# VH-VL binders against Probable carboxypeptidase X1 (CPXM1): the designs that were tried, part 24

Target 1, 162 residues: Probable carboxypeptidase X1 (CPXM1), of Homo sapiens (Human) (q96sm3r113to274)
Amino acid sequence: TGCPPLGLESLRVSDSRLEASSSQSFGLGPHRGRLNIQSGLEDGDLYDGAWCAEEQDADPWFQVDAGHPTRFSGVITQGRNSVWRYDWVTSYKVQFSNDSRTWWGSRNHSSGMDAVFPANSDPETPVLNLLPEPQVARFIRLLPQTWLQGGAPCLRAEILAC
Key: E = the ipSAE of ESMFold2; O = the ipSAE of OpenDDE; V2 = 0.75 times the mean of E and O plus 0.25 times the DockQ between their complexes.

## First folded at step 21 (VH-VL; framework fv_enfortumab)

Design w4 (from u4 with heavy chain K55R R105K; at its last look DockQ between E and O 0.83; V2 from the best seeds 0.00; counts 0 for: pae E 3.3 > 2)
Fold by ESMFold2, look of step 21:
Structure w4 (fold): chain C 162 residues (1-162), chain A 119 residues (1-119), chain B 107 residues (1-107)
Amino acid sequence: as target 1 above (162 residues)
Amino acid sequence: EVQLVESGGGLVQPGGSLRLSCAASGFTFSRYNMNWVRQAPGKGLEWVSYISSSRYYTYYADSVKGRFTISRDNAKNSLSLQMNSLRDEDTAVYYCARWGYRDYKFDYWGQGTTVTVSS
Amino acid sequence: DIQMTQSPSSVSASVGDRVTITCRASQDIDSYLAWYQQKPGKAPKFLIYGASSLQSGVPSRFSGSGSGTDFTLTISSLQPEDFATYYCQQANDFPRTFGGGTKVEIK
């Protein structure tokens, strides 16, 4: 099998290592973009089960800082766990960096183009994408490309890394 | 009002099997990650197993891996633990526990069911 | 696995006493720590999350502090209903692990 989970689901990757381009609210921030995270059901509780970028964010991204050079091998995504709304990303690209300033993308070796990974089609079913080739970097970004029409880019994720 | 009710405990010989169940009510069971936690007589708490709300992910303590299987039926609001190849050290009260979505803790527990492994 | 070392194992105290319980993690767990109270024959009851945040309905005489590796639960003025065993639990990684417990007994 492949590399183990980096630790988004487990919390081994702490909230301070997660960043995003935008969030609809604190309760939909990057700290909620963890695989299998659950939504709340109480009135006035705004904690939901995903990271969601703002609707007007033209270039949404979700970023994980591994803290040191790490061999990334794959990504698992889920849609939004919610009682309020259906949202999910249907495709994304992946980028890497060593300094969070200079980024390079995961490429399809046969086409030479940035790889576009098929993502989710429902809120809960996890979708695994192995990278065409593992990348050694400190930072990894998921960049939603398409999502459920009329919604927002929302996801939960786990990163596979050695 | 959240309620978790365990059942299926009892006396069993080493090498035997038991199936525990947990009936859930008062919340949307299918949206919560669920766990089993056990407590041996006179001892502390030990996490045993976890299953995600979607059922796709399960984890086990090393002490039970390969012998125990966690499962859930979201239509029936039921959590289960199949325990095979039981050993003396599996003797404990077994709790069904709900994982809190906001604060990363076990926020609701059942009253437990007792498993005794003895010959 | 993250080991949680809890001390003392037991405390003999009187009503009105201040009780402190410590919990040390084998590695940095940020503030991902919860405290539970357990009475004999009962399931644990959640008290504190995020090291210091009290659950709704928990009396204000309970308080938690700490971050990183060292954590403390304090009962500022012990009441008759507070005689119980207390456990810490880290939520920073799988497997979720508990401290060994501290039994607070009538002196």
Scores: ipSAE 0.461, ipTM 0.820, lowest interface PAE 3.3, mean pLDDT 91
Fold by OpenDDE, look of step 21:
Structure w4 (fold): chain C 162 residues (1-162), chain A 119 residues (1-119), chain B 107 residues (1-107)
Amino acid sequence: as target 1 above (162 residues)
Amino acid sequence: EVQLVESGGGLVQPGGSLRLSCAASGFTFSRYNMNWVRQAPGKGLEWVSYISSSRYYTYYADSVKGRFTISRDNAKNSLSLQMNSLRDEDTAVYYCARWGYRDYKFDYWGQGTTVTVSS
Amino acid sequence: DIQMTQSPSSVSASVGDRVTITCRASQDIDSYLAWYQQKPGKAPKFLIYGASSLQSGVPSRFSGSGSGTDFTLTISSLQPEDFATYYCQQANDFPRTFGGGTKVEIK
């Protein structure tokens, strides 16, 4: 039991509700950061298999607009789906907002510090993290902190919400 | 050339079970999300079930939830549908359908296999 | 669930005619709409996604339009091989759902 998916995989969350700090290309934009999305068959395909931030982006983030105040309870992440490259996030932080301007982080109960969530260690195995405490907000951001050495901060995701 | 070939259809009594298979070729099966879609005689199309390429996620239509199980063997390029507690309304041609990567559609379909549930 | 309503359920037309099929969603599905063609005794065939994607081998006389809740498939000049049943399908949520179909038959 738990909260159901918000709808990144199902496409319930439309492309217009997905944003990012940067993207390496259109095919690696936030609209491709959906759980279980697939890449194209050609290198450099316009339809790639993840959201990937630009290398010069010092503070990358992937944002989902729930459209209304929503109780977020968890996050699922995957790496990049690709036949040519291996890229995945190995850890990330989570932030919330009601107006996309003021943000607060998911914090550990014990330390009071922003929680750092472990993410992926391969491209396809989904990793679920429950938030230490569910948060009510309209917007949620995933902020990659570490990623595969020599790779880029790339992910596919689903959000759990009630 | 992309090919999907269904098998396992047949006649079964209500309450019975049947296992459908879909053999995939001509593409990297393990990279694609797969689906079952059915069509009752003289009726329209009904989505039945979805399974992600990694097998970690499955979805079912309410009409079959708890009775049908979708699975896949990526090493064998095969998709399966275990159907239990079959009902008359499950009578249909069952298609395996590939989910495309470019746009959100079923880009390739098998020829279908016929399931008839009748006393 | 998202309901897809097609109209008309059937249409009689002649070769060369312009044929228009409408699909209405019970809620806003953005542009997540695909069309399929099915001939008797055959599996469905993907036709077009939205207005921007056409399956390889599909003639240019087929076109899609619409967004939100109202969508249209147009055959600009009906050919003999176009007599078939056409289905719309929303990809905006699970369960994936299809319209009831539109049978294009010879007048």
Scores: ipSAE 0.933, ipTM 0.957, lowest interface PAE 0.5, mean pLDDT 96
ESMFold2 (binder alone), look of step 21: mean pLDDT 90; pTM 0.904

Design w5 (from u4 with light chain F94Y; at its last look DockQ between E and O 0.76; V2 from the best seeds 0.00; counts 0 for: pae E 5.0 > 2)
Fold by OpenDDE, look of step 21:
Structure w5 (fold): chain C 162 residues (1-162), chain A 119 residues (1-119), chain B 107 residues (1-107)
Amino acid sequence: as target 1 above (162 residues)
Amino acid sequence: EVQLVESGGGLVQPGGSLRLSCAASGFTFSRYNMNWVRQAPGKGLEWVSYISSSKYYTYYADSVKGRFTISRDNAKNSLSLQMNSLRDEDTAVYYCARWGYRDYRFDYWGQGTTVTVSS
Amino acid sequence: DIQMTQSPSSVSASVGDRVTITCRASQDIDSYLAWYQQKPGKAPKFLIYGASSLQSGVPSRFSGSGSGTDFTLTISSLQPEDFATYYCQQANDYPRTFGGGTKVEIK
């Protein structure tokens, strides 16, 4: 038994609580970074199938505001839903904050370094990562580190919290 | 044209089982999240169950949790609802409903199949 | 669970009348609200989402408004084919929930 989803898929977390460092387009904005969200049928659809950072963004991040101090325990990621392109994150880091200004990372127990989480290897298979240590914070960021070669850092996500 | 066609409804006694099916056509079924929604005679609409396009996620209304199982076969463009331990209050028209990609709504519905639970 | 309360439960109107249906959520659901039309013996039909009508074939006389907890569906000039039952539905959380419905009847 783990912690329940925060509500990205269910829409319990409203669009206004989702932010990102950049977006390739409105249809690929943070409001589309929700687990199991579907893309439109046309390329460049206003309702696309993931959050995708701009190619020029050197430090992309996807942010969720829990609205209040929350104990985060895990992250689920998917790749981009699209009939035209293949894009997915292959690894990411996680950061936490209480004021959206000062951030600390999820640390690996053994090395003490920021943990790098393995992510997706296809567009649709969800990948769950539990945090080495649950963290209490208001904000959580996913920071893509690697992604599909020739692609863009795109993801859909759910956050586990209790 | 998008089509959803439900089948499998019928008369069953309390405690019995029934399996509903929904045949999808006119769209790429494997790309869409699917739902069951029911409507008791003369009553309103009640969401029953959800299944993601990838099949990895399912959700159920509390009223059916533990008794109903939603599943799908994307290769066959088919959605199913296995209903066990049926109760009188499960009597309803059951609709297959597609979750749209644009906005957040059930954009297409089947004609429904009638389930009657009675002694 | 989020409860959706529709009012009125029924309304008698004439062709050409302005009809207003209200939907109230038990909590703030932002703008995650859809409306459906159902005619006797038929499946529900998606009508409008929020304040924007994106459904092809939906007449402009149908409009939606509201955010937070209070929402309104307006039929500016009722037509013969509009006599039906209308439902609101919140998409802010699971379980997805519907209003009790509003039956628009001929006066």
Scores: ipSAE 0.939, ipTM 0.960, lowest interface PAE 0.5, mean pLDDT 96
Fold by ESMFold2, look of step 21:
Structure w5 (fold): chain C 162 residues (1-162), chain A 119 residues (1-119), chain B 107 residues (1-107)
Amino acid sequence: as target 1 above (162 residues)
Amino acid sequence: EVQLVESGGGLVQPGGSLRLSCAASGFTFSRYNMNWVRQAPGKGLEWVSYISSSKYYTYYADSVKGRFTISRDNAKNSLSLQMNSLRDEDTAVYYCARWGYRDYRFDYWGQGTTVTVSS
Amino acid sequence: DIQMTQSPSSVSASVGDRVTITCRASQDIDSYLAWYQQKPGKAPKFLIYGASSLQSGVPSRFSGSGSGTDFTLTISSLQPEDFATYYCQQANDYPRTFGGGTKVEIK
């Protein structure tokens, strides 16, 4: 909580530093995975209010390149904002990397297993998760584990880092 | 048709308080991030404050931080700005402005309400 | 804070003239820049987003260009309804900041 937003919501982190495993469409791509982003209201608007992985993506992830070694301390998530359909991730894991090739996970020190963070239960309410241990890395991934029954993994996020 | 109508402006002494309101219609208010922007007489535009559609996030310009409080009532489609400890430099026309949903700009503005702080 | 420096502060022009207004950011703001038009006694009106994209219904004589720190607004053939004050605004970080404005007035 002592670390400020990295800048997904503010746009300080540019679209080119956001990547994902898959996207349902360009209008649901990783560039839409920014906290508080809103869908369009007009028919035919291609830009919706979240990143959404394809429903068939067995290993979805959303990735942020901080551009340099950064101390990550927390994650804030929201569900999908849409006039037609709402989806949200209900739990996720977090991974880190320095080269986007080799990854290590945030661990639950009590169990020794990867930490699983409770996420959202509605489209709009933001949920803060502090990492058990801050991690120094360049890249951070959110890996949805569970999501709304019958839906797809969709999220908006902000990263806390210093 | 999107409409934003400000009210609550007036003449107030330095150190006083005033509450501005903005009535919204023609769109789903609860889905939009909202802002106050002001313009001193004969001067340019200055962003004042922001509140997210969910209400959980607020930001303030340094010049008003600690003195102004932005809030919203999504049931009444209204945005408010509580202004305390007013100063001469707060004299301005205050606009209610909607933050654009995908293109990151102020896409709709109200007509403005005038606040004058003078002894 | 990202400072936006706008020039000129005013320009006198005739109907049919080409008018160019510049805006400079104190740091790289990618293309997160908008332009607004304001007539006396009226609220600002949104014209351009993303530095160069025209809002629906804005006349094609308006155009924007630039990225990074240097941006321009051009009116290719000034019309009577274009006499107004123009502002740039960055959307790259908080606080959202505006240029000082450029008044386009009748010569």
Scores: ipSAE 0.239, ipTM 0.747, lowest interface PAE 5.0, mean pLDDT 89
ESMFold2 (binder alone), look of step 21: mean pLDDT 90; pTM 0.907

## First folded at step 22 (VH-VL; framework fv_enfortumab)

Design z1 (from w2 with heavy chain K55R R105K; at its last look DockQ between E and O 0.06; V2 from the best seeds 0.00; counts 0 for: pae E 8.6 > 2, placed apart)
Fold by ESMFold2, look of step 22:
Structure z1 (fold): chain C 162 residues (1-162), chain A 119 residues (1-119), chain B 107 residues (1-107)
Amino acid sequence: as target 1 above (162 residues)
Amino acid sequence: EVQLVESGGGLVQPGGSLRLSCAASGFTFSRYNMNWVRQAPGKGLEWVSYISSNRYYTYYADSVKGRFTISRDNAKNSLSLQMNSLRDEDTAVYYCARWGYRDYKFDYWGQGTTVTVSS
Amino acid sequence: DIQMTQSPSSVSASVGDRVTITCRASQDIDSYLAWYQQKPGKAPKFLIYGASSLQSGVPSRFSGSGSGTDFTLTISSLQPEDFATYYCQQANDFPRTFGGGTKVEIK
């Protein structure tokens, strides 16, 4: 509750702080996975409207390096902004790390399992998920679990952090 | 069963206007991207326009930009194509086509409606 | 725009013949290529997606192959109902573009 955006939308988080498991193209790379980013691009150019993992990626993830220990409290997601495609993540898990090597998940306390967050059902409507418990870490990953049938895991995101 | 039924074709003079409609049934229309594809007499297939299921995304072939407007009414399961400033080269059979999920294809087509632009 | 070049423009063949139709994309489209059959006066009918996956109900004599820029549709033993025009279509980007078509005619 009440933590401000980390700065994916604003560009406060630089492109060098964004990584992903895979990308369909440079124009759908992690640097495009920023909330409210618009394609605004000519057909097939270098600047498309989301991060999209490769369709064959069995374990997709989108990673943000906050640069220092940060209290993460929430995630906002959108689907892909595109005049060409219809893609969005419908559920995801969240992981944290201090060194980008050892990861721990956001837990659903009642089940003891990793929390699965309901995500998007359209390209543009932002969906907020507050973490069950804020986590202090340097790195945060979003791990798509399900997405639009016949599509690919695509998202734009913002991270809430204090 | 999936059905797409086009209507509204006819004869029109160059510079005129015509509105095509496509009635959809047998599927949840509001979940699918829809397209118009045309075929001039004796010629191949040409994609004309696209509208996303949520109506926020539309796109047009360069040959029709500024003259044609695609729209949809998800409550009535209908797709429309408003065609203005018609030209001789717009003469074609116009198909309503559903863009399928997975592997990105036109998986269902209507039988088409014929537009003839002739002076 | 991704240009799709289809060849030949027509082929005359007899029942039982093997027919091969080629489609070339102007840029890499991975495997996002579909094939359609169209009989005179009818709407196109979807045959193959993902370059090589047959739609349910399509006879096994139809096959597709290729990736990247070069694709083929093969009819291994032509039947009377296969005389039609065949189109390829790239599914990688807008505008969606089709090959020029290949008319398969009775010899």
Scores: ipSAE 0.009, ipTM 0.499, lowest interface PAE 8.6, mean pLDDT 87
Fold by OpenDDE, look of step 22:
Structure z1 (fold): chain C 162 residues (1-162), chain A 119 residues (1-119), chain B 107 residues (1-107)
Amino acid sequence: as target 1 above (162 residues)
Amino acid sequence: EVQLVESGGGLVQPGGSLRLSCAASGFTFSRYNMNWVRQAPGKGLEWVSYISSNRYYTYYADSVKGRFTISRDNAKNSLSLQMNSLRDEDTAVYYCARWGYRDYKFDYWGQGTTVTVSS
Amino acid sequence: DIQMTQSPSSVSASVGDRVTITCRASQDIDSYLAWYQQKPGKAPKFLIYGASSLQSGVPSRFSGSGSGTDFTLTISSLQPEDFATYYCQQANDFPRTFGGGTKVEIK
């Protein structure tokens, strides 16, 4: 039916291939932005349950390096897995790159503008968005645009590619 | 104390069905991804199936895909494995195994329940 | 699927011996490798992840090393309770796969 996951949940995509504009802590770093990853039991755990950008980060992004040119077709997002905080992204944009320097966005066919994808409304329900058009690139970025009021831009994700 | 207790094993004929259960206690079951791992007599370990804590995602080994169904009831702290169209090669001790949040491993295992498929 | 090859399949050793078990992955799995100990009639027990994390109660004589495709479990000084079968397991992809096991037997 659809394209298979790139491997964030499965760990096929190694930690070194995940980057972010910022992180609130090590335990909330990009290596924890994996679909269905589990949070630790204590606050400040080195193994927390999402990637979370810093509050002062005006343009947060979560990046996945596919390692080679890959046809990206969709994105799945979750909120933060946590026992003490609720955080999730409510909308995001998607960008692509071949060299991690020059980026182009996923555009809406009707408007020609960068597409804004609806994301989550709770921490655990996965939300799938198919790209208007699959894109061939090495790198893909998720750029949170809005998130839970009073919260932080936190997400777990899976990328679909085929 | 983390505890996983499997049940439901038994003798079944080829083509038959069996439902395994795993009762979890000593931890917040709903927060953990769970797995089934099996071990044929005198053989090594084989991962069978995975289910996410929120139940939205499941994965299966190719050897059981289409025949086995993993499920969970977080309210009852229960993990299940519905096994249909059983084959001789499904004979094994079946373990429920918790996926740890720290690093990536099966950090706790049940004692196992024996499934024997034989004519 | 990622294949995990353990060697040796069995090893005879004496108490106090240094025992080394090797696990090779069919592809680069970074550091996503766990080791388990299993005694006869018992469930597997998590032992160590990569080169860093030991399960609570696991003696320091157990150590893991390696990255990429080649990994090693070392028992620096074998104790009577260490005679068991050991398994490596890759956590780099589904399906999760185990090595064939290494039985550490008393010499």
Scores: ipSAE 0.940, ipTM 0.960, lowest interface PAE 0.5, mean pLDDT 96
ESMFold2 (binder alone), look of step 22: mean pLDDT 90; pTM 0.904

Design z2 (from w2 with heavy chain G100H; at its last look DockQ between E and O 0.85; V2 from the best seeds 0.00; counts 0 for: pae E 4.5 > 2)
Fold by ESMFold2, look of step 22:
Structure z2 (fold): chain C 162 residues (1-162), chain A 119 residues (1-119), chain B 107 residues (1-107)
Amino acid sequence: as target 1 above (162 residues)
Amino acid sequence: EVQLVESGGGLVQPGGSLRLSCAASGFTFSRYNMNWVRQAPGKGLEWVSYISSNKYYTYYADSVKGRFTISRDNAKNSLSLQMNSLRDEDTAVYYCARWHYRDYRFDYWGQGTTVTVSS
Amino acid sequence: DIQMTQSPSSVSASVGDRVTITCRASQDIDSYLAWYQQKPGKAPKFLIYGASSLQSGVPSRFSGSGSGTDFTLTISSLQPEDFATYYCQQANDFPRTFGGGTKVEIK
């Protein structure tokens, strides 16, 4: 029995609870970083198919405010939905906070360092990563570490929580 | 022009099975999340099931969970609903409906296919 | 599940009348609400999304308002072609749920 989705796909998590370090455009803002969201009909649409950070963003992050203390257990990611562009994150770290100012990371048990999660290798196939240990916090960040060469960090996500 | 055409409705006894189909044309079917919505005679609309464009995610109304299975064939532009263990309460017109990515609504509906469950 | 309570269940009105239909959600759904019109024997037609945005081609006599839990569809001057049943639908969570419908009858 897995933990249920927090509600990025469903819209239970409203647009106002999604934030990011940067966005390439309004149409690639954090409000588009929702699992299974689909791009508009034209390249550069105001309703594009992922969150994408600016290419020059040295420290990209995508943040979800659960609105209350929440036991986070996993993350599902997809790449960018588009017929014109190929962009996806290939690895990311996860951080948590209670106040959006002081952050701690998900740890890799074997190394004691921050865990790095393998992400996507194509636009649509969802990739599930269970956290090594569930974390109780209000805020969760995904921090892209690597992405498709020559592209930008783009993702759609869902958060699992009990 | 977007078109959705349902088929496979008919008369069936309680406990029986039917398979509904929806043929899609006029748009790139594989890019759209799809749904079934039903309406009992003289009653309101009830969402039944959802399948993501890439097939990885499905959701069902509690009233049909475990009895109905939504599926799609993106090569054939076809949406399906396998309905098992049918009950009198499943009597309805069944619509396939396209989900709109921008405005979170059902933007196109078929004309419906009628399922009647009776002895 | 988010329950949608729609009122009234029916209304009889004359051509030219103002008709108001209300829809209440059991929890805050922001503005994730759509309105549909359905004529007898036909599939529903989309009228309004985001609580207040009219679909292209919908007559300006239709308007929507509200956010949070309370929403309204208004027909400012009822026309003979507006005889139909109207449904609200929340898009804020699964399952997607509809109001019970409001039948608008020309008296």
Scores: ipSAE 0.328, ipTM 0.762, lowest interface PAE 4.5, mean pLDDT 90
Fold by OpenDDE, look of step 22:
Structure z2 (fold): chain C 162 residues (1-162), chain A 119 residues (1-119), chain B 107 residues (1-107)
Amino acid sequence: as target 1 above (162 residues)
Amino acid sequence: EVQLVESGGGLVQPGGSLRLSCAASGFTFSRYNMNWVRQAPGKGLEWVSYISSNKYYTYYADSVKGRFTISRDNAKNSLSLQMNSLRDEDTAVYYCARWHYRDYRFDYWGQGTTVTVSS
Amino acid sequence: DIQMTQSPSSVSASVGDRVTITCRASQDIDSYLAWYQQKPGKAPKFLIYGASSLQSGVPSRFSGSGSGTDFTLTISSLQPEDFATYYCQQANDFPRTFGGGTKVEIK
């Protein structure tokens, strides 16, 4: 009945295993792209509750290194937990790799095209997407495709693997 | 000033039930992940349960899985722990503890409430 | 589960002494380690996270070091108010786990 979380929320996946194409700031870096992570509440606090790509990033991605070949089965996403502004991804693609150089996408069984997964419509409600077919790989990337109008691609995530 | 105040502790027989409560004040409760941690008499600290700020996710120690249920009411700034099928080894002081937003620590603790399970 | 082995279980010391407490994790927990101080009849109090973060109001005589599996809490010059029990805690996975504690007693 499903696979357990890889460990983004629990911190089992260390910060060094999280990467991204870009970040608006250190406090919005990939190490903050963890499910249910909290935002800072103090005035001037730069640490926020999500990874956020730069708005000019034409091909944003959030990457998790599982450290070894792993069977990925699903993804959970949230928006940005923040007292400052609202941001969330509304759709994304998923890619896999064994060497972080060659990537293949999660594809629809019917069309053979890369699957586009629906994501969030508010900052806090988690959205679960199961992969059409589980994939064995070391690396997994989330590639935001659409996000809140006028905002930036921001997300928190958990990866399911078994 | 951040305050956490536990209540609901008492004496109960094995197999009985008890509901603990934690009243939070001095901060935006709905934005923090919360936890229960317990300490048996003369013993060390044991993490019991976690609940996310949005209430969607909970985690439990194996020693309490299936018997304890953590919940929260953000409108009332309240954290709860429903304890069923209590055992002698559940005897402890129970603390509610706030999870920090940046450094991964329990930054504030309540004074604790005592639960005694005995025949 | 990640086991945290804390040593020593107790230590007798005098005011002014240097006190060192160690905590070993059963696996690599990176730098996800916190220290707490607890006095009799009181709730634990957060002390230090990792090697660089101190709670506001914590004296500079307290310091943390280590990464991976081995961690150390050091009190450079023990003061009368420092006699207490200290706990380490890993934040690298669920369940969160604590060390067995170290009681610092007056010699």
Scores: ipSAE 0.932, ipTM 0.956, lowest interface PAE 0.5, mean pLDDT 95
ESMFold2 (binder alone), look of step 22: mean pLDDT 91; pTM 0.910

